# VH-VL binders against q9rc53r339to534, part 31

Target 1, 196 residues: q9rc53r339to534
Amino acid sequence: AQTHEFSNKLNTISGFLQLGKIDEAVDFIQKERKIQQEWIHFFIERVNDPTVSAVLLGKISQAQELGIDVDIDPSSQLLTPLQERQQELLVTMIGNLLENAFDALLASGIENKKIYISFTDMGDDFIFEVEDNGPGIPPQLMESIFEEGFSTKEGTHRGFGLALVKKAVHELGGAIFLEEGELGGACFVLTIPKHE
Below, E stands for the ipSAE of ESMFold2; O stands for the ipSAE of OpenDDE; V2 stands for 0.75 times the mean of E and O plus 0.25 times the DockQ between their complexes.

## First folded at step 15 (VH-VL; framework fv_trastuzumab)

Design M2 (at its last look DockQ between E and O 0.73; V2 from the best seeds 0.76)
Fold by ESMFold2, look of step 15:
Structure M2 (fold): chain C 196 residues (1-196), chain A 118 residues (1-118), chain B 107 residues (1-107)
Amino acid sequence: as target 1 above (196 residues)
Amino acid sequence: EVQLVESGGGLVQPGGSLRLSCAASGFTFSNYHIHWVRQAPGKGLEWVARISPSHGYTRYADSVKGRFTISADTSKNTAYLQMNSLRAEDTAVYYCARGGFRWPFDSWGQGTLVTVSS
Amino acid sequence: DIQMTQSPSSLSASVGDRVTITCRASQSIYSYVAWYQQKPGKAPKLLIYSASHLESGVPSRFSGSRSGTDFTLTISSLQPEDFATYYCQQHYSWPRTFGQGTKVEIK
């Protein structure tokens, strides 16, 4: 339901942009989500996909309500057009990765909860990273968290969507894996070839 | 016109310290990463450190962790490399370079020579 | 750390020759390889990024290609200004790592 509502708001934003009404698009976003002008202008300048922009803006707003500090690497860019299926699955994967980060941070004992997002279309593939400063992934689970059956029998239906993310990224010919990040928690990386 | 200008190199004794500067111009400094890359005389290239000036996130090569500190002053469009506990193997030309998230080094300074010798 | 194994270490060539330099990554780095040219006393200059993308202002005689973890820089017809040392570099993961270099000298 929230995805549908965000899509409607995103279509409104896209309409303003297609009409060349950039200030009106900015005002609409700020009114609906109380989002700072700096975030909105970053996404307009650096992200060419309105659906991806809306998901990220929505998750940043949600993080604010949860007391989670979200930063995006300012060198991030997504200016290469996404195919329709790439857009659909990428939006789902980004949303699931961020929800998993929220859940991990809310269950943690740390007071300064932080998420760092980075992405690029510099090469022949799209790369997205989502990292947090939470507890990370237990060593015993490092290889198993992406296993096909992991989320079917042992995980919860909500907040444990890593098998879903793996399935979605593999449909696009890409991969998901963990890296050491800048924050000391989990750092999930998505790689998606631009062309199948 | 993207420019990176290093300064602060020189001769220093083992165990000593130096601070290198990288003055940037021609681009929005806080929108990029700044790196230090070094080259010992007659040798290849070695990445040393990176900073994301907007958020202060840093990374270091294992060979310099605990001895070198990268920092940035966005009000001056300048990155710094504080080098402590210098060793003979730190002798190199030190370049600063511009990058980003999984980017190549698309712009380089001219380099500044650091010599660590008795 | 990802090792970038570059070959040859040096080569001698004449103006007009086709020159090929190879670089192998120790694990998958997708297309994220850059090639740099360095002349004596100068900073490296970016030629190629993401395996095959030509940097702005670089002559079209330079090209890059990828096959799995094997990467190639090709100079289709060597010019006098191309005598230099060439480095590959992965720009995928931390730490960033370079090949050992290939010195291209006049025969």
Scores: ipSAE 0.760, ipTM 0.871, lowest interface PAE 0.7, mean pLDDT 88
Fold by OpenDDE, look of step 15:
Structure M2 (fold): chain C 196 residues (1-196), chain A 118 residues (1-118), chain B 107 residues (1-107)
Amino acid sequence: as target 1 above (196 residues)
Amino acid sequence: EVQLVESGGGLVQPGGSLRLSCAASGFTFSNYHIHWVRQAPGKGLEWVARISPSHGYTRYADSVKGRFTISADTSKNTAYLQMNSLRAEDTAVYYCARGGFRWPFDSWGQGTLVTVSS
Amino acid sequence: DIQMTQSPSSLSASVGDRVTITCRASQSIYSYVAWYQQKPGKAPKLLIYSASHLESGVPSRFSGSRSGTDFTLTISSLQPEDFATYYCQQHYSWPRTFGQGTKVEIK
């Protein structure tokens, strides 16, 4: 994982300290802490399942280290209790979708990398959406991207993440599909019935 | 109490511009989406635009793309609709409404009338 | 765009009648359909969301159901204050789209 942003932050703190700018260093640290606290507060209020919260929080932190800005739709809510298997598979799906987004963004030379997450438990289904501002997915590949081993990227152990997501969501009686997003890149939508 | 109040409607000539405002109160403005929905006289409802004030993401109906701009000022709990290049078919009562991700419009303003006529 | 085909365009009924309004989506939208009531000169009022969930404060005589892409609003016993125009709306995809409306008039 890229740690440039993290390293930059540490360098900044170190710089302040070397310059004897203690107050500035403390302020900088406090600002970063505040951001973390805000995320925690958000999840406490909007997400009932602590495991899902933890995964999202971890991925947000990872994104920050990668220089990827992550936003969550503020209207997002997941307060309906998840069944054990639902939780397990949702965590897997979220993790893989976000990793896929990270890979797509990092492979792109775009500045201001962005991920937008939305979710809701309104109605009869859970909906989870992960959108990025990367290159997107060509229409010709919209079906193939979910096949095992399919990858447009270099590297080992590629092309299994989305396949796993598809398998997982189908196990839950749901579906995954691409939708037109707001950021111009790929927008994956998970729909999961609350009750089978 | 959740309240949305539209203002800024009026008479304008074709090709003209108008700016509508939607003042929100009674809820955390940045936690929701704000929509504009319009209704031509004696006609049905048409969604126009949406904004998420917290991050500024916007969506538009094809009928208004390139002409209308939705915006929000979180410090004022107010959403706006800048309407340029107005056409006769834009004549309608314009409502602002509260929504969210895959959310219905659960709160509406009283609406403001926009009349585009020579 | 997702088309919401609403029927009928109008109906006449009496107080106490059972009223049914239907809306068909052009594609699968799961349960993400809302129903609104609008009276002359007033803004729409949310009645039902997510096909069958009653909005807070809405009388229990209103109900919604789903069968595939077919959605139904039912008023079990029409009251005098229920004479209005009703709209279905999908809140699943963009753009948000409404049905044509159904005017419920006094017989």
Scores: ipSAE 0.776, ipTM 0.886, lowest interface PAE 0.6, mean pLDDT 92
ESMFold2 (binder alone), look of step 15: mean pLDDT 94; pTM 0.956

Design M3 (at its last look DockQ between E and O 0.88; V2 from the best seeds 0.80)
Fold by ESMFold2, look of step 15:
Structure M3 (fold): chain C 196 residues (1-196), chain A 118 residues (1-118), chain B 107 residues (1-107)
Amino acid sequence: as target 1 above (196 residues)
Amino acid sequence: EVQLVESGGGLVQPGGSLRLSCAASGFTFSNYHIHWVRQAPGKGLEWVARISPNHGYTRYADSVKGRFTISADTSKNTAYLQMNSLRAEDTAVYYCARGGFRWPFDSWGQGTLVTVSS
Amino acid sequence: DIQMTQSPSSLSASVGDRVTITCRASQSIYSYVAWYQQKPGKAPKLLIYAASHLESGVPSRFSGSRSGTDFTLTISSLQPEDFATYYCQQHYSWPRTFGQGTKVEIK
């Protein structure tokens, strides 16, 4: 998953250089180095699973290319070891929740697109939270967004992949639901028992 | 090592204002949430407000929403509670507490007394 | 709002007694309950979080457990310094809410 992102970044640098935009190329390199180092240090300290760290890093990079600002609550931690099946399904669920947030924000007219991620392992359950500052989910649609093939009248893909997330979290004995978040958009919460 | 020190309490008349401060030390301030929790004399504990410093996200109890404002200055490791339109039922010891995403309050200050009386 | 119903409101006990305090949440909060000790004129002190995790520096005579939405704080052998008021608190949903307290008094 890092190979395609690395190639795209090299192409961007090459493009700046070929257009004679040396200062822009240098600025891009400096920003990428700083951002990567800060996130790597956070994940080394706070997330004790390389696969989950890699997926989060990849999605943060994808969000940056889409013009979406992603933050993680700095008190978040995932230090408890994951079982193989938990890791596999958690990676899938995190990816799909973030893609759902990307789709909602890109379909909106919101200028300052933002996603906030929070997670903890301090209790008997892992808790993951993904929220956006998009339009949110109308109350009438809350049960429908988890159905396979869900779409809205105007072709929005707000519920894209949520049926897969619900199936995955249920296999782990957990749940997915909505809460009021900090940002005014959708706030999806996953709860996953550490021991099934 | 972790310390939270409240100040700014006192006697005030109904309708008045006070600003409380919570000076923090012994931890990386921006990595935690800061809360205010109050206790009326002889009564139980009531959560009042929370801020996530650096991100600026806030939450308030319904009993204080619109009257109280929580804020933080990360350069001074200090959180504040601006209390306006004070009422007799706001009389309490106000504690500053440290937390995080779905955390308990793992560290508390000593409290500062606010008395609202005519 | 999630109500935390704490029982009993007070109890009398002797040094060496086993003391049990219970707290029931009005809705699911998973394991996210904390227990605090408060002595007169002092701030609350965290004892237990996430139902059963002992906070650093807290004596091992304190323990916590969970059964569904019912939570228990146990003091296995009461010491003189344990006479205080104890509060449960859910740390899962907004607003954070506390039980009404249990005053543990000397018999």
Scores: ipSAE 0.767, ipTM 0.882, lowest interface PAE 0.8, mean pLDDT 89
Fold by OpenDDE, look of step 15:
Structure M3 (fold): chain C 196 residues (1-196), chain A 118 residues (1-118), chain B 107 residues (1-107)
Amino acid sequence: as target 1 above (196 residues)
Amino acid sequence: EVQLVESGGGLVQPGGSLRLSCAASGFTFSNYHIHWVRQAPGKGLEWVARISPNHGYTRYADSVKGRFTISADTSKNTAYLQMNSLRAEDTAVYYCARGGFRWPFDSWGQGTLVTVSS
Amino acid sequence: DIQMTQSPSSLSASVGDRVTITCRASQSIYSYVAWYQQKPGKAPKLLIYAASHLESGVPSRFSGSRSGTDFTLTISSLQPEDFATYYCQQHYSWPRTFGQGTKVEIK
């Protein structure tokens, strides 16, 4: 796990304390705690499955350590209970999609790295969307990126992760595809039927 | 009670500008998307634009891209549609509506009429 | 863009009749279709979302169904207050798109 940002935060706190700036240290801690609490509150209200929540929360934390800003569409909702296999594979898919986004963003060197997550259980299918503001996927590679072992020229390791996602979603009778996003980068969409 | 109230409609000349407002109440504004949907006289419904107030992310119909700007002020629970370079074909009742990710328009305002003519 | 082809454009029916309106999507949009009712001079009202889910407060005589890319709104027993124009709409992709509308006239 990348701990640079965490270490930086601790250093900041330590710095305040060494300088005798107790109030500043407390405020800093409280701000960080507040952010965490807000995420927890969001997941409690919007996501029924605690495992999915935990994975998302973990990835959000990881993103923060990497200097990647993560937002979730506030209208997102996942309250429909997941079957055991659905849960297992969804967690895998979410993890790999976000990791893929991290890799793409870090390789791009773009400033203000951003990931936007959206999901819904409104219809007969779960829809999960992960979008970034990275370089995107060239049209010529839209099919090949899901092939096992595929590597991009940019050095982004996408071959195994995305291949796994594709395999997983197909096992669930769903699909993965790219859409036009709002951030200018890659926008992956997972569709998973609630029931077979 | 969820309520959306449009204002700012009126008569404007071609090439002119107009700013519409959508005042929202009865729900957490930042938890939803706000849309503008218009309806020309005697015609069907056309989606115009969307904003996620919490993040500021926007989408536009091709017919209004570059001319219209949707925005939101979360402190006022109000969404706006800045319409520039107005055309006769922009004449319509403009509705604001509440939505979300892959969500229908579950709440609508009563609309405000925009007439582009001269 | 996803095209929503709605039919018929208009129909006349009597009170108590079963009314069916159809909308076909140009591509797969899964179940993400909504139906709206609009009365003259009023804003549209959501009736059905996600193809078959009845919006709160909507009478049970309204129902929606899906078969592939074909979506159907059914009014089991038409009431006088059901005189209106109905629209289908896909809420799956961008841009959001509507059907052409169906005007239901009561005999």
Scores: ipSAE 0.771, ipTM 0.884, lowest interface PAE 0.6, mean pLDDT 92
ESMFold2 (binder alone), look of step 15: mean pLDDT 94; pTM 0.954

Design M4 (at its last look DockQ between E and O 0.85; V2 from the best seeds 0.82)
Fold by ESMFold2, look of step 15:
Structure M4 (fold): chain C 196 residues (1-196), chain A 118 residues (1-118), chain B 107 residues (1-107)
Amino acid sequence: as target 1 above (196 residues)
Amino acid sequence: EVQLVESGGGLVQPGGSLRLSCAASGFTFSNYHIHWVRQAPGKGLEWVARISPSHGYTRYADSVKGRFTISADTSKNTAYLQMNSLRAEDTAVYYCARGGFRWPFDSWGQGTLVTVSS
Amino acid sequence: DIQMTQSPSSLSASVGDRVTITCRASQSIWSYVAWYQQKPGKAPKLLIYAASHLESGVPSRFSGSRSGTDFTLTISSLQPEDFATYYCQQHYSWPRTFGQGTKVEIK
């Protein structure tokens, strides 16, 4: 959990101080502060929706606790205001896509777990992409992964999250599909028109 | 002013190698994608490769996979295209172009000519 | 790969004419089409992106539109500097692909 990670960081700082290693304690604090501030700064500059920013920040923190590296494409931008229903459903879809990636990576034997997130509002449509370096999804299963209760014996994943994503994106008039990714795993692409 | 300047073109024999450079200025290099786009003499445009310099992620056209390698040096604001096992059909002007996640090519260099001839 | 079918391959026009160039995508690419102008010996120049968004510094006589997978570039009143080759390009899917070009010549 987040409280255990925070407590461990405090214990590390306390340990340095108890050993009289003041410079090491300061360096540790500055490193942790800089990493968090870089993410916050990125979201303030690139994402005009505080709710979407909060979900992404929360999932990045969760990924760190799970030993999963998360990167965001630095050209990503979501500055176009979201309508209330778009925000609600987008938050749900982003959360479920990231949880799906966490589950796939945790169930895998892959050592260096990575997620890459990209998004844009450049056109008349929003595009979100969530990619992992996990085992991927065979083309033969692509239709099945969006069905309620879909799972593989690879893990204990129930598959409810992707069904919710498909339902949500269709309500917004958009689409979700799998694309061949750069990391060798699954790459989900979500496209949502800005206006009906 | 956004500028992209290609260099390294020239005449090379089939099967040979050549490295193109794209020097970028006037923008934060690591915040964008860099592409190579080529145009054979008298022909249209063909996308060749892309790199996201901040993380090193790449994509290639099928026609060049396994033969070409795109790379970037963020400390020099420069992208490269290493071209190996060159063929006559690789003869083209090679342009460097700036983009981003699902963006158009909003800035282009003036190109460098690569000629592959026996 | 998404094929971008551009027509016509060439046309002749006079200064002041209204010119239209069309491009059809083989699959849905939403709004993600760009239009470029290229003069001989020069790099392409971005005119329109995301089907209808005018790039900064491009004259307002250029416009773009979309109907499904059909895309149109319009020059409302052709000027002497507009004689060039024009390309459409989808910027949605990998690989990025271009139409074959339309050469606009003086009649």
Scores: ipSAE 0.773, ipTM 0.883, lowest interface PAE 0.7, mean pLDDT 89
Fold by OpenDDE, look of step 15:
Structure M4 (fold): chain C 196 residues (1-196), chain A 118 residues (1-118), chain B 107 residues (1-107)
Amino acid sequence: as target 1 above (196 residues)
Amino acid sequence: EVQLVESGGGLVQPGGSLRLSCAASGFTFSNYHIHWVRQAPGKGLEWVARISPSHGYTRYADSVKGRFTISADTSKNTAYLQMNSLRAEDTAVYYCARGGFRWPFDSWGQGTLVTVSS
Amino acid sequence: DIQMTQSPSSLSASVGDRVTITCRASQSIWSYVAWYQQKPGKAPKLLIYAASHLESGVPSRFSGSRSGTDFTLTISSLQPEDFATYYCQQHYSWPRTFGQGTKVEIK
């Protein structure tokens, strides 16, 4: 986990305290707490499954440490109970999609890194969408990116995340798609039937 | 009760501009998407634009891209449609509607008539 | 763009008749189709969403179904107040697109 941002925040707090600026330190802490509380409140209202909430919250925190801004569509809702296997695989898929987005954004060097998450349990299917404002995926690679071992980046143990997502979503009888998003980067869409 | 009220329609010349307003009440404005949908006289429905007021993300139909701008003021629970370079084919009743991520339009305003004519 | 081909453009039926309106999507949109009722001079009203889910307050005589990319709105027993134009709409992708509409006239 990237701890630079966390360390910076602590340094900021420490700085205020060393300067005798107690009120500023308190205000800074309160602002950070407020943001966290807002996320918690959102998940309590919109996501029934606490495991899914926890994963999303964790990833949001990780994103913040990486300097990535995360938005969730405020109309998002996941109140339909998940089957055990659905939960397990959904958590895996969400984690891998977001991690993939993190990697893409960090490699791009783009300023104002952004992820946009949307989900709904409306109708007969669950839809989960993860979009970033990174470089996107060329049309020529849209099928290959889901192959095991495929990676456009250097490093070990890469190229398995999206393959895992594809496998997982298919196990659930669903599908994964790349669609045109609103941020200009990659937009992954998971569609999962509520009932097989 | 969920309510959407459009205003700002009227007669305008080709090339002119008009700003429509959609005042929302009865729900948390920032938790939804606001859409504009128009209907030419005696014709069907055409989606025009969408905004998510919470973060300001917008989408437009190709027919209005570059000419129309959708916006929202969360403090006023109001969405707007700035229409520039108006054409005769833009003549329609303009509805604002409430939506969401992969949602239908579950609430509609009464509509406001925009007439573009010389 | 996803095209929604709606049929018929118009129909006449008697009170009590079973009425069926169809809409075909140009590509897979899963179940994300809505049906609206519009009366003259009024805004559209949502009837069905997600292909088969009845909107709150809508009479049970209205129903929706899906077969692949074919969607159907059914009025089991047409009532006098059902005189209106009906539209299908996909709420899956952008841009949102509507069918051409079906005008239901009561004999």
Scores: ipSAE 0.853, ipTM 0.930, lowest interface PAE 0.5, mean pLDDT 93
ESMFold2 (binder alone), look of step 15: mean pLDDT 94; pTM 0.952

Design M5 (at its last look DockQ between E and O 0.88; V2 from the best seeds 0.81)
Fold by ESMFold2, look of step 15:
Structure M5 (fold): chain C 196 residues (1-196), chain A 118 residues (1-118), chain B 107 residues (1-107)
Amino acid sequence: as target 1 above (196 residues)
Amino acid sequence: EVQLVESGGGLVQPGGSLRLSCAASGFTFSNYHMHWVRQAPGKGLEWVARISPSHGYTRYADSVKGRFTISADTSKNTAYLQMNSLRAEDTAVYYCARGGFRWPFDYWGQGTLVTVSS
Amino acid sequence: DIQMTQSPSSLSASVGDRVTITCRASQSIYSYVAWYQQKPGKAPKLLIYAASHLESGVPSRFSGSRSGTDFTLTISSLQPEDFATYYCQQHYSWPRTFGQGTKVEIK
């Protein structure tokens, strides 16, 4: 999966150069280089789990390919060691929440697509937030979006991602819900007990 | 050595304006949230506003929305509170405080007094 | 908004006493409660965060605990420097909210 993301970035650079758009190629290279180095530094300091770090880095790279601007709250931290099962399920939940945010933003037609990620391990529960600046979730659909196969478009996409997140978080004794966020779109919150 | 130093308090008439400053040092300013918390004389504590200086995201207490604006200048490691349309009920000591995503306020300035009186 | 109901509003105690202050949240806030100490003319000082975590440099006679939405600050053996006003605060959701305060005064 990382090879497709890298190859696409090289093709983008090559395309700009072949079309004589040198300024655009330089801007793209500088953005990618700066973003990758800053993220690696952040994850070394703030996330003490290499699997979670790898998933977040991979999804940030995928977002850049899709034209989506991703930020992480710089006060975020995950320094408490994860149990093996917590790690497995958290990786699944983070991945699915981000994929749902990508899908919502891509379908929306919004020009300046944004995702904001925040997390903490300060209390007795891990808390993760993923929010976007997309259309949000109507109140009438709040329970329905977690049902297996839910879709707002008639019968063409089954939509297993949020159902998987709900199953995974409940297996860990936690919860998933929506809050008002910084961006005006959907803001999903995961709470996961550390086991007390 | 984390330090937060407020300035800009004073006496102002109702309807007037003041701008408070909070100069920060001893930490990477853009890695934290900055807050204003106020305390009316002889009363309890009330959170007022928050900014994330790295991204510019802000939050306000309902009591000050539309009248107060929090901002930050990362090049000066300084947060600001622009207070407009001041009312007698805004009279308080204003503290700046450091926080983060679902954090407590781990460091506080010494406060600056704002008095709104005719 | 999440209301933090703190009790008592005032208490009188002697040096060496065990002091207990309670704070109740109006909704679940998990463990995200802080306790602050404030002396007259001074800024609040963080003592406890996340219900039970002692801030660096705070004496071990201070402790915090949680039972559901009820939170407790305990001073195991009151010292002369502990006469102050104490505030609980939820640090879970927006807006951040404080209890009304508890003044601990000398008997």
Scores: ipSAE 0.768, ipTM 0.884, lowest interface PAE 0.8, mean pLDDT 89
Fold by OpenDDE, look of step 15:
Structure M5 (fold): chain C 196 residues (1-196), chain A 118 residues (1-118), chain B 107 residues (1-107)
Amino acid sequence: as target 1 above (196 residues)
Amino acid sequence: EVQLVESGGGLVQPGGSLRLSCAASGFTFSNYHMHWVRQAPGKGLEWVARISPSHGYTRYADSVKGRFTISADTSKNTAYLQMNSLRAEDTAVYYCARGGFRWPFDYWGQGTLVTVSS
Amino acid sequence: DIQMTQSPSSLSASVGDRVTITCRASQSIYSYVAWYQQKPGKAPKLLIYAASHLESGVPSRFSGSRSGTDFTLTISSLQPEDFATYYCQQHYSWPRTFGQGTKVEIK
């Protein structure tokens, strides 16, 4: 499944070339490159922690390969320096939340898969939000989804991601919530105090 | 300097429609959220709607859902509020305000008066 | 919705007085409370955000504090230009909600 979007892009480029539409091919490539540059520029301006930026960039790339459209709220900002442990756990939490979103979206079979990421350091707490347009989480499962081994999906080694996130955020003295989002799917909110 | 300028207010009959505009300048429009906040005469402040111009995501107060539509034109740095099926209780000064994710309203326009009356 | 219960609705004070306005949130909203000043016929002006952060250009006599779900705006020494209506607002959740307002009048 990951190869489909990349393959599609390559096919598109190949198609243009086969048709002798060189300018269109070049334009297509340039557009893709521009998107990457825009992401880099955004992170340089809005995120001071290069590790967090790298993780997000990697996940964005992965999402693109999976045919998932990822957007970050442009007002997002993370300029407050993170403590070492905060950084480590935040990266872990972000990675797992996004992987969880990927899994949910891919399993749903919905068209136009989307993830919306937001974060801020404006208050006394860091807030990080990951929202998708997947099926969401039923109210009955809102507590259970964070339990180790809990999974609505078949497969090995599932159901540990969200549990890990919960453990990590609690270690930092924070919390994880499910809130009503804008995309109709699951909306996870991490709150992490800047100072313990 | 950040500036927000509302326009489009006026007198309208119940059931009528009106379109408000908010012209923004002095900042990168797509990097923020735009809001409409209204204030009935002699009353407090009520948030109405929000849009993130960069991706078009919108939120509405329950009181205006289904009747109001917030939109934005990034090429014009302008946010809009299409108000349909207007009611007397919609009478208010409508302010445009800048915001963001978990952000206060840091800049406000001067407001435009909407009066819904028969 | 998150309710912001603001008190008092009005108060009378003199120049030089210490003025305190409070808002209580119906649930935890962390520090995401803003305070605005509004003068008659004018748009609200942001004073404080994130409970205790002073907006640029706002006089230092204004301050904000938080205790749990209780938020306080303090004017250490009221100036003539401070007679206005003040609003608290939560900027944590949707919908954004305001307090009822506090009118600060001259005694």
Scores: ipSAE 0.807, ipTM 0.899, lowest interface PAE 0.6, mean pLDDT 93
ESMFold2 (binder alone), look of step 15: mean pLDDT 93; pTM 0.951

